# Ledger of designs, part 5: miniprotein binders against q9bqp7

Target 1, 240 residues: q9bqp7
Amino acid sequence: VPQNWFPIFNPERSDKPNASDPSVPLKIPLQRNVIPSVTRVLQQTMTKQQVFLLERWKQRMILELGEDGFKEYTSNVFLQGKRFHEALESILSPQETLKERDENLLKSGYIESVQHILKDVSGVRALESAVQHETLNYIGLLDCVAEYQGKLCVIDWKTSEKPKPFIQSTFDNPLQVVAYMGAMNHDTNYSFQVQCGLIVVAYKDGSPAHPHFMDAELCSQYWTKWLLRLEEYTEKKKNQ
Below, E stands for the ipSAE of ESMFold2; O stands for the ipSAE of OpenDDE; V2 stands for 0.75 times the mean of E and O plus 0.25 times the DockQ between their complexes.

## First folded at step 14 (miniprotein)

Design R6d (at its last look DockQ between E and O 0.01; V2 from the best seeds 0.00; counts 0 for: pae E 11.1 > 1.5, pTM O .758 < .8, placed apart)
Fold by ESMFold2, look of step 14:
Structure R6d (fold): chain B 240 residues (1-240), chain A 118 residues (1-118)
Amino acid sequence: as target 1 above (240 residues)
Amino acid sequence: SEERLKKLIERYLRFAKDLGDPEMLKEWIEFVAELAKRSGNPEVIRKAIELILEVAEETGDPEAIKEAIEALARVAERANDPEVIRKAIELIREVAERTGDEELKRKAEEAIRRVEEK
């Protein structure tokens, strides 16, 4: 149980955006500071078993590709993820279209993979937007806030080179989503809150993306796990 | 490259000891043996077989020690360097001499015979 429990939802805030909300999606700039990011917290609170599995995977890839091949592989994966997020921001922004961007940026299997998901996405409220939890003192950069099948969600886009729709390697992804949600719900830059989450795994070969919907109850359960990771991180930093 | 591989093997030995998970230790042993074999460097291979058995014995798990003996035997069977072969046999024999576990003695003796018949 967390020592410093804090609710994920804000009872003083509406869960419905009102008509006075801006028609252009929010994009709060991320400020670099000493306050830890969600991804930093998760990376630095991995169990010894998680660290072992990651290191083993890394060294198996180096055995197959060589050191230079592995460096090129990881750089390419990172760049493709960055391009995918840039393309999605362009597609979801009312100010940008395929005609206004480099067509090669938008030409990818990952974009093809998510087309069926994008048909169910509407009411985009935020894109690539910073969040800060004012009380718990952590920051993040969320990908998207929009309605998915009528439910307002924090949406997180993930890329995968494997065409199989398995999510077993994504066990920290729900923690990332709820951490962003909690931060948004307690960030004074936002006038509304979100109670649902969505993780979308897109595939390089264009195979249909796999959505993982998180209702409010599931989000609350993962929130408790996030708070434990944040507490562990904080304790580690006190023992410098 | 040699120094980097030795440091990597040492670091992973510490991780393997800290994990306390027998199945993951088995997989780590297999990984370190393959890493050393791929290096093609006899000094790296000798260091790896020393560490593999040391790590397995530190767990106190007979199954981990049996897997380590098998890994050393496989390394020795495919080695061209007589010093690697001699070192692997020496290490396996030392386990047979100091263990009170009859299954480990039998496994060690079988592994030595297999390597010597090469």
Scores: ipSAE 0.000, ipTM 0.363, lowest interface PAE 11.1, mean pLDDT 80
Fold by OpenDDE base, look of step 14:
Structure R6d (fold): chain B 240 residues (1-240), chain A 118 residues (1-118)
Amino acid sequence: as target 1 above (240 residues)
Amino acid sequence: SEERLKKLIERYLRFAKDLGDPEMLKEWIEFVAELAKRSGNPEVIRKAIELILEVAEETGDPEAIKEAIEALARVAERANDPEVIRKAIELIREVAERTGDEELKRKAEEAIRRVEEK
């Protein structure tokens, strides 16, 4: 049990949008401060086994591609991910805010992969928006808050070259989603809350993306795990 | 303020109940119990105890009631106010009697014994 338990949901907030808020998605800028990001917390609290597996994978990739080839590979993966997120932001943004859509950004296997998911996405409330949990003292940048099949979700878009049909195959992504949910639900910049999460794994070859829906129960389970990771991070930082 | 904390506790527990997730309710009960304990305020602790039991009974979930009993026992074990301890014991007994569950009765008796041996 976490020593510093805090609720993921906020009883003072409703899931209903205030009818008066304009249809424009929120985009709160991320402020660089001393507060750790969700990503930083997760990276610094990986298990010895996770670290070992990643290092083993890295060494295998270096053996196959060379050091320079591996650097190029990692750079390309990063760039592809970035372009995918930019394309999704453009698609999900209201038409009036659409600068000239770079048609080239929309011509990707990843965009093709998510088309069937996008059909079920509506009511976009936030895109690439910063969240801060003031009490638990962490920040993050969430990809999207929208309705998926009529349920308001924090949506996290992921790219993969390998199938990830199970949520367990997404590693710490569920923790990231619930961390964003908990932060948003307690961030004063937001008037609403979310009770569900959605991880969408998009594929480079355009094969149908896997949606991993997280209901309130599953979110609560991962929230406890997130709190433990955050405590571990905090303890490690005190000892440095 | 004491009143703000009491209202917050009430809102948290009602919200957790309304979500209908027993595991979530358990987490919220634990959190509310810890908040009440940290306040050190006997009135807040008493209110938390009352609300925890009320919500647990309303769910009819034996596990929620068990967790509520354990939470109350932990609060009472750490309370320095005799009235808080007395009230916690009283409420634990009442809940155990109402449920009719022999396991819950046993747990209540064990919890009460721990509090009395303090």
Scores: ipSAE 0.009, ipTM 0.195, lowest interface PAE 8.9, mean pLDDT 84
ESMFold2 (binder alone), look of step 14: mean pLDDT 75; pTM 0.732

Design Zc2 (at its last look DockQ between E and O 0.02; V2 from the best seeds 0.00; counts 0 for: pae E 9.2 > 1.5, pTM E .606 < .8, placed apart)
Fold by OpenDDE base, look of step 14:
Structure Zc2 (fold): chain B 240 residues (1-240), chain A 103 residues (1-103)
Amino acid sequence: as target 1 above (240 residues)
Amino acid sequence: SEKLKKLIELLKRWLKFLIEALKEKGDPELAELLEWLEFLIELLKKLAEELGNPELAEKAEELAKEIEKLIEELKKRGDPEVIRKAKELAEKIEELLKEIEER
């Protein structure tokens, strides 16, 4: 049990959209503060086993591609991920705020992959928006808050070239989503709360994306795991 | 249905990857193999719901139950025998998908 238990859901917030919710998605800028990001907390609290598995993967990829080939591969994966998020932000943004959609950004296998998920996405409330949990003292940048199949979710978009075991990094994705949910639910910049999460794994070849829906119960279970990771991070920082 | 077609496409993709991961002598991390198998169960259950043929729907549900048992075995022992059973189940799902496409 976490020593510093805090609820993921805010009992003072109603799940009902206030009729005054702005028609424009929120985009709160991430402030560079001394406050740790969700990503930093997760990276610094990886188990020795997770680190070993990532290193083994890296070494295998270096053996296959060479060192320079692996650097290029990693750079390309990062760039493709960035372009995918930019394209999704453009798609999910209201038409009135659409700068000239770079048609080249929309011509990707990842965008093709998520088309069937995007059909079930509506009521976009936030895009690329910063969240802060004031009490637990962490920050994050969430990809999207929208309704998926009529349920308000924090949506996190992931890119994968192969559904190969390279998804070791996805083990912490549920923790990232619930960390964003918990922060948003207690961030004063947001008037609403979320009870569900959605991880969408998009594929480079345009194959249908995989939606991982997280209900309120599953979110609560991962929230407990997130709190333990946050405590471990805090303890490691006190001992440095 | 368009929904059924999408489910079949997803299953074919996931089966291909499962088979590739099981052929590569690299021990898929047990946790990842479990996640893939859990997703196969979800897809098979959804497939069973979308199948207009009761016999094929029952086969999909039976395969889902066999994978649930395999997950329970994997959680107890990372045995080479479990990898063999996972391959056999993948082959059975591929056969089911062929039977669905041929009708």
Scores: ipSAE 0.021, ipTM 0.392, lowest interface PAE 4.6, mean pLDDT 84
Fold by ESMFold2, look of step 14:
Structure Zc2 (fold): chain B 240 residues (1-240), chain A 103 residues (1-103)
Amino acid sequence: as target 1 above (240 residues)
Amino acid sequence: SEKLKKLIELLKRWLKFLIEALKEKGDPELAELLEWLEFLIELLKKLAEELGNPELAEKAEELAKEIEKLIEELKKRGDPEVIRKAKELAEKIEELLKEIEER
């Protein structure tokens, strides 16, 4: 029930890449703008129940680890996520120079966890690339655009420790994927569009990652929810 | 001890969350209230384990038992009288925390 609906797909674009496309994945630089990011919109529109669950989890972790222990834990989780994305960009980039390869970057349970998924990934079109929805005025930085089992997808890589973060961390992930998809499909820096999404949840212990495939119909359903969150965000900013 | 001080601070923060929820709406959703009370019980039991003073530890355990009884009453009916009892228990916990900090 968005007040201002906008289509996720662009009828003026083909879902097939041009035959003359470059062999190097796109990496559009992220520029600082006054428009909000996808992650900012989602952070500012969390429900009271979502906030409550996160605070309950935080307080239990602080009780177990202490405040300093919790700060160290969260810092390490952030660093592991950053290194995971760096390793994936290196693995998926055809322009790697392997003269002095950093073995520590590629040695992680998270990288082991996604190996079976990476075998089904091909045709990488974008890595760590900025997207901007010029009409709806939001920006993002997507992880990857590539084919997964023959379907061109916006792919989002997530890290998770079993069992706690998985249950809590997937709530908004589909919204993030469709927001990037909608932005890319209406961004003049891209000559093609994407109709599918993929969320890959990787595990620290190397257990097989869980892929969550999103076909066009499912993406359209989450797109409607994204539009509601964006509308809620703009209403909040009017009252500030 | 340092562990006890951090536990007291955590209890104070959680109690503030509960009190604010009770004031903000006046009649919070039953499920939300139950979750808040259950976590408060967990914190009180931890506090009782960390207290060296047997009198204070017994007070913390008695407050946890009162909250458990209150939860059972809430599950049966959700009476506004029970919400008032939750506010009274929050005040008793604040008094206990002040007594612990004085000693």
Scores: ipSAE 0.012, ipTM 0.400, lowest interface PAE 9.2, mean pLDDT 79
ESMFold2 (binder alone), look of step 14: mean pLDDT 72; pTM 0.682

## First folded at step 16 (miniprotein)

Design U1 (at its last look DockQ between E and O 0.01; V2 from the best seeds 0.00; counts 0 for: pae O 14.1 > 1.5, pTM E .394 < .8, other shape alone 5.015 > 2.5, unsure alone 59.871 < 70, placed apart)
Fold by OpenDDE base, look of step 16:
Structure U1 (fold): chain B 240 residues (1-240), chain A 118 residues (1-118)
Amino acid sequence: as target 1 above (240 residues)
Amino acid sequence: SPEELLKKVLRLLRKAERTGDPETIKEAIEKLAELAKRANDPMLLQWAIMLVQLLAEETGDPEAIKEAIEALARVAERANDPEVILFAILLVEQVAERTGDEELIRKAEEAIRKVEEK
């Protein structure tokens, strides 16, 4: 049980958009501060087993591809991920703010993969927007806040070469999503609340993406785990 | 903007690839270090990491590369994307392996441990 309990949901906020919902999605810039990011917290609190598995994976990939091949692979994966997020931001942005869509960004297997999910996405509230939890002292950059099938969600877009049909296969991504939710729900820059999360795993080959919907109950369960990770991080930083 | 800076770095890298000019590489590294200090965008950070990696492969000043990598690692530590962090760690490790910098190796290992402890 976390020693420092804090609720994921803010009872003072309504899920209903105020009538002054900006027609334009929020894009709050991430500010440089000494406050740890969600990703930093998650990275610094990975289990020895997770680290070992990642290292073993890395070593295997280097053995298969060579060092230069692995670097190239890593760079390509990263580039593909970036282009995918840029394409999604362009797609989800209001048409009036659409800079000349690089049509080439839209021609990817990943974009094809998420088309069926995008059909169910509406009411975009934020894109690539910073969140800060002032009390718990962490920050993050969320990909998207939008309605998925009529439910307001923090949406996290992921790329994968392998099927991830189970939410458990997304590792710490559920923790990231709920961390963003909890921060947003208590960030003064946001006037609304989210109760759901969505992890979308897009595939390079254009096969249908897997949506991992997280209802309020599941979010609450992962929130407890997030708080434990945050406490562990805080303790480790005190001992350094 | 960080994006403009990244574009400039890419141009410098392309020039360095064509000319092999060490000064062009040095300038690219310096700008990458600046980018790393300014990058709050995970996507830009990913590009910066990739570019530092490319520079590390093309015969950059080990100290300049180290500084840039350290800056990127600090930014990556602030990034919320586990993949970005992993890439930063991998980059640090690769550079450490290439340079033999035990401190970088230690930092990478520590970052990995910290990731593992989660």
Scores: ipSAE 0.000, ipTM 0.209, lowest interface PAE 14.1, mean pLDDT 77
Fold by ESMFold2, look of step 16:
Structure U1 (fold): chain B 240 residues (1-240), chain A 118 residues (1-118)
Amino acid sequence: as target 1 above (240 residues)
Amino acid sequence: SPEELLKKVLRLLRKAERTGDPETIKEAIEKLAELAKRANDPMLLQWAIMLVQLLAEETGDPEAIKEAIEALARVAERANDPEVILFAILLVEQVAERTGDEELIRKAEEAIRKVEEK
């Protein structure tokens, strides 16, 4: 149980967006500071099992590809993920025009993979937007806030190759989403809140993406576990 | 649906954590096994495995830990994704070692061997 429990939801806020709000999604810039990011906290509090599994996977890949081949592989995966997120931001932004879109961004298997999900996404409120939890002292950069099948969600987009996705992201995805939710719900830059999360796993070959919906009950469970990871991180920093 | 099964498992695990009731733990494990059989989604299975691990690490009840070990082994036996299988095996080993119970450690080693033979 966390020593410093804090609620994920803010009772003074509604998840009902103001109908007069601008149609342009929020994009709050991430500022450099000493407070840790969600991804840093999760990376620094990986369990021994997660570390062991990741190291085992790395060694098998290096044996298969060679050290230089492995570096090239991981660089390409990173670049594809970055391009996927850029393409999604472009597709979901009301400011996008056809002549401003990169055709290579729009012609990826990952984009085809998510098409059936995107048809259920509407009411985009934020894209690639910073969140900060001033009380708990952490920051993040969320991918998207939008309605999915009528429910306002923090949406996190992930890529997966067949086979062998990056395991760290797989285990911590729910914690990442709820951490963004908690920060957004208590961030003065946002006038609304969210009670749901969505994780979408897209596939390189264009196979239909898997959506993973998290309602408020599930989010509350993972929020408690996020608070424990944040406390663990803080304790490690004291020993630095 | 798989998501509804996961919510059921979470509800049962919360009740089991509050009460320490072995029958509630067994019910949660049966629903987790059903989820593992029905789900062909590696992400959903990994979420379920994480939740079982959290039960085992947060409870002090030896019977709950034993049931968690059996649940993790059952997930590893039924999963199709090699990464899910390997993760479940590692968690079985960790949970058993943290108990200090020699019988549970022996059962975990047998479960690991069975999964590795497949």
Scores: ipSAE 0.011, ipTM 0.353, lowest interface PAE 9.4, mean pLDDT 73
ESMFold2 (binder alone), look of step 16: mean pLDDT 60; pTM 0.415

Design Yc2 (at its last look DockQ between E and O 0.54; V2 from the best seeds 0.00; counts 0 for: pae E 9.8 > 1.5, pTM O .784 < .8)
Fold by ESMFold2, look of step 16:
Structure Yc2 (fold): chain B 240 residues (1-240), chain A 89 residues (1-89)
Amino acid sequence: as target 1 above (240 residues)
Amino acid sequence: SDELARLIQLLKKYLRFLIEKGDPMLLEWLAMLIELLRQLAEELGNPDLAQRAEELLRDIFELIEEGNPEQIRELAEEIERLLREIDSR
């Protein structure tokens, strides 16, 4: 249990976006400063078991590809992820024109993989938008806020070259979502809040993406775990 | 011990989810829990259990790459047998 508990939801906010007219999705610029990001907190607070499993995976990849091959592989995976997010932002943005769409961005297996999910996504409210928790002092960049099957969600898009994601990313994906949710719900740049989350894992070969829906109860469970990770991070910084 | 009992409960929960859902992402959680079991087995002076956990970890990593639901169910059944052996002893 965290020593200083803080609520994930803001009772002074509506869980429905205020819209008299359709609005362009929010895209708050990321302004890095002295406060840590969600991903930095999670990286610095991995358990010994998480580190061990990640290292075993890395060693298997290095044995298969060689050290230089592994470096090229990881660089290409990172680039593929960036292109995937760029393509999704283009697809989901109402400001895109037909001439501005790069057909090459839309040809990836990852985009094919998520097509059936996108049919259930509507009411996009934010894309690639910064969030900051003023009280708990952390920042993040969320992928998307939109309705999924009628429920407003923080949506996080993940890529996987195989049907199984990296072990670390699986363990911490729900923590990322709830950390972004808590920050958004207490960020003065946003006038609404979100109580649900969605993690979508897209596959390089175009296989149907797997959605992981998180209702308010599940979000609350992971929020407690996020607070413990943030508390652990803060304590480590005091001892450095 | 209390820690071992909690780990067994978590393992049983995830095994039921794996059988019912067939979600490959749950295999990574299972790998973490089996590694914790291996470490506890060493702390409790049970090297046979620790080695069996190591073998399970290798099997889990194989399935993480493939994701076959039938193979996942077979692995879940093997782990359930191990947990019953721990409880009966």
Scores: ipSAE 0.006, ipTM 0.224, lowest interface PAE 9.8, mean pLDDT 77
Fold by OpenDDE base, look of step 16:
Structure Yc2 (fold): chain B 240 residues (1-240), chain A 89 residues (1-89)
Amino acid sequence: as target 1 above (240 residues)
Amino acid sequence: SDELARLIQLLKKYLRFLIEKGDPMLLEWLAMLIELLRQLAEELGNPDLAQRAEELLRDIFELIEEGNPEQIRELAEEIERLLREIDSR
């Protein structure tokens, strides 16, 4: 049980969109501060088993691609992921930000992969927006807050490509989603609450993306795990 | 024994989600749990269980790369069989 228990959901916030929700998605900039990001907390609190599995994977990939090939692969995966998020932000933004839709960004297999998911996405409330949990002292940058099949979700977009999609994963993606949910639900910059999460895994070849929907119960279970990781991070920092 | 029992319970839970959703992200979590099972099997001096866990890890990694929902379901059923065998010991 976490020593510093805090609820994921805010009882003072209603799930109902106020009719005055701006038609424009929120985009709060991430401030550079001493507050740890969700990603930093997760990376520094990986279990020995998670580190071992990732290292085994890395060694296998180096054996297959060579050291230089693996570096190139990692750089390419990162770049493709970034371009995919930029393309999604452009698609989900109601303002045709006349930023020249680099037509090349929209012609990706990842964008093709998510088309069936995008049909079920509506009511976009935030895109690439910073969240801060003031009490628990962490920050994050969430990809999207929108309705998926009529349920308001924090949506996290992931890219997957051959040979192994988990190069971008610390195996903690559900923890990342609930960390963003909990922060948003208690961040004063947001007037609404989320109760659900969605992880979308997009594929480079354009194969249909896989949605992983997280209901309120599952989110609550991962929230407890997140709190334990945050405590571990805090303890490690005190001992340094 | 208590750690193994908790691990088995977690595995059973994740397997249900895998069967229902066929989500590759759950396979990553499953891989971690099966690696923990492998380590516990080694610590307990059960090399047969450790070997079966290593084989399952290989299968999980293959399914993360190219798996479909049906193959994920078959894997889940195989892991359920393994867990039943452990519980009966």
Scores: ipSAE 0.015, ipTM 0.255, lowest interface PAE 8.1, mean pLDDT 81
ESMFold2 (binder alone), look of step 16: mean pLDDT 78; pTM 0.759

## First folded at step 18 (miniprotein)

Design Yc3 (at its last look DockQ between E and O 0.28; V2 from the best seeds 0.00; counts 0 for: pae E 13.3 > 1.5, pTM E .407 < .8, unsure alone 64.332 < 70, SAP 78.659 > 70)
Fold by ESMFold2, look of step 18:
Structure Yc3 (fold): chain B 240 residues (1-240), chain A 89 residues (1-89)
Amino acid sequence: as target 1 above (240 residues)
Amino acid sequence: SDELARLIQELKKYLRFLIRKGDPFLLEWLLMLIELLRELAEELGNPDLAQRAEELLEDIFELIEEGNPEQIRELAEEIERLLREIDSR
């Protein structure tokens, strides 16, 4: 158990937007500072198994492609993920009128993959929006806050290829979702909170995406694990 | 030893519960089980089991990326077969 327990939910907040909330999705800009991001905390606290598997995959790819070829491959995988998130932001934000580029972004296997999920998404409250946990001192950039099948969720969009890509090599997505949730629920830029999470895994070939819903109880379980990772990160920084 | 056999039995019960529940914690539990298998196989001096545990680590990585619950359950059944093999020795 964490030594410094902190609740994921804020009892002083409603999970329902009120009349003072903006009518368009929030997009809080990310500020670069000394406090760690969620992704940096998770990267710096990877388990020995995660590091082992990543290193084996990396060495196999370098044998096949060479070092320069591997760097190009990993850059291309990163760019595909970036374009996927850009396309989803465009689809979910009707106020952004980039119709010509929007059509080119929509021509993606990943976008085809999520179409059946998007039918169940409504009430978008935030897109590509920064969060900061005011007390625990970490930041993040969440993908989306919206209703999924009537439940307000922090939604994380994940891409997957048949070969295991470098940036998709972690099993930390549930920790990422709850870390964003906890940060949002204790961030003064937000007037409401969320109690549920959703991880959507999209496929390059357009195969139907897999949704992974996280109710409040499951989010609380993963929140404990996130707090342990944050404590581990803090201890590593004290010893450096 | 009796303590190893009791640990394996407890892990089997918990794994069966997680598989029936079908939750995201199963992936973390599978990684912990495979690490335990590797350590136990090394302690027992069984390099074949250690090799099989390392191969399962790679399979876990793929299952995390794909998120396919049926493949996760198949892997869990393979882990249970390996644990029974360790227990019988």
Scores: ipSAE 0.000, ipTM 0.176, lowest interface PAE 13.3, mean pLDDT 73
Fold by OpenDDE base, look of step 18:
Formats: sequence, C-alpha cells, structure tokens
Structure Yc3 (fold): chain B 240 residues (1-240), chain A 89 residues (1-89)
Amino acid sequence: as target 1 above (240 residues)
Amino acid sequence: SDELARLIQELKKYLRFLIRKGDPFLLEWLLMLIELLRELAEELGNPDLAQRAEELLEDIFELIEEGNPEQIRELAEEIERLLREIDSR
C-alpha cells in the first residue's frame, strides 16, 4: 500500500461536464518547473532489470543497424510519433482553429490505422494540455481528453510497428494514463473529472489500431501502482 | 530458511490465484518473481538458476510486446516450477 495514498477521483467534481465547460478544447501550456513529469517518474523508476533489457535491446539494434543507423532509426521513430500527434491534434481541433492542415501529415499509415477509433471519439475537452497534481507534486502533458463511445476518457495515442493487442503489451502506458487522470481530476484548471482511460495503439502499416479501454476499476488499480512508482521516485531523489 | 520456504509457498499460491483470475497485473507480478528468483539464485550461489532467471526476463519482455496470454501462463508455470526447485533445496 502506498504510504502517501491519494484518490484518483475527486469527489468534489461531477462526472458530468458542466454546461459551463468551454466548447473549445483546453490547451494549457506546460510550465517549466522543478516538478517532475510523469514520464520522468516512470523512466527513473524502471527496475534494474528493465533498464538492463532495454540496454541489451539497444546493443542488439546497434549491432544490426550500426551506431549511425540506430540513431537514424531512433530519430525516425521519434519524428513519426511527433507527426502523428500533430496530425491528431489537427484532426481533433475545432475547424476554426485548424491551421492549414498539412495534407501530408494526414497521409500516414498511423492516421489510417486510427480512423475507426476517431469515429467513436467526440466531445473533445482538452488537446496537448498540461496537468498538475499539486498535492502529489507531478506534472504531465496529456494528448487528449474526449468521449470515446460516450465515456469521457484521457486518451493516449501510441505508435507501434508491432501489434499490441493487449493492454499488458503497453508497458507503463496505463500508469501514464492514470497519472494524467489523477492530476487532471485534482488540477484547478479543469472543471470536470475523468473516470476512464484509453490507450490507442496505431500501426505504421495502416492496420486497425488497438483501443485499450480502461474503466474506473482498472484505472484505480493502475493508480495504486502509479503511487508506488511516485514514492520510489521521491525516495531516490532524497538520497541524491 | 523456513521463512523463505513459507514465502515461496505463499507466492506460488498467489501466482496461481492471479493466473486463474486473469489479473491485468500478472506480467508485473511475474517480473517481480523473476527478479526474486535471480536474487535467490545469487544468494544460493546457483549460476544456472540465475541464468535461467535472466532468460525468463527476456522472455517476459517479448511476451509483453506480443501480449499472448497463453504464453504468459506458460511463463508463470515455469516460474512456479523454478520456485519449487528452490524450495526443495
């Protein structure tokens, strides 16, 4: 059990969007503070074994591709992910805020992959928006808050070259999603609450994306794990 | 120690429970158990068991990527077997 237990859900917030919620998706800028990001917490609390296996993978990839080839590969993966998020932000943004849609951004296998998911996405509340948990002292940048099949979710978009048909295949992504949910639910910049998460794994070849829906129960379970990772991070920082 | 043997038995029971339940955190539990196996192998001076734990760590990461629940179950059964081998020593 976490020593510093905090609820993922805020009992003071309604699950129903208030009629006062802005029609325009929120885009709160990330403030550069000494506050750790969700990503940083997760990265620094990887087990020694996880780090070792990642390093072994890296070494194998370098052996196969060479050092320059691996750098290029990593850069391309990063660029593809970035372009995908930019394209999604453009698609999910209201028409009036649509910067000139670079048609080239929309012509990707990843965008094709998520088309069936996008049909079930509505009521976009936030896009690329910062969240801060003031009490637990962490920050994050969430991809999207929207209704998926009529349920308000924190949506996290992922790119993969390999099929990830199971939520377990998404590693720490569920922890990231619930961390964003918990932060948003307690961030004063948001008037509403989320109870569900959604991880969408998009594929480069345009094959149908896998949606990993997280109900309130599953989110609560992952939230406990997130709290443990956050505690571990805090302890590691006190000892540095 | 009798205490370690007891802990291993409780972990096996819990693992079997998680497998039967289809617990979404089964892989994370398996990772922790493999880590424990490695630590125990080092304490026991059993390099073969340590090596096997490393192999299982590789396997589980592949399984995390593939997400095959049947293979995860097989891995869990293998971990349970290795825990039994430790308990028998």
Scores: ipSAE 0.013, ipTM 0.358, lowest interface PAE 8.2, mean pLDDT 81
ESMFold2 (binder alone), look of step 18: mean pLDDT 64; pTM 0.495

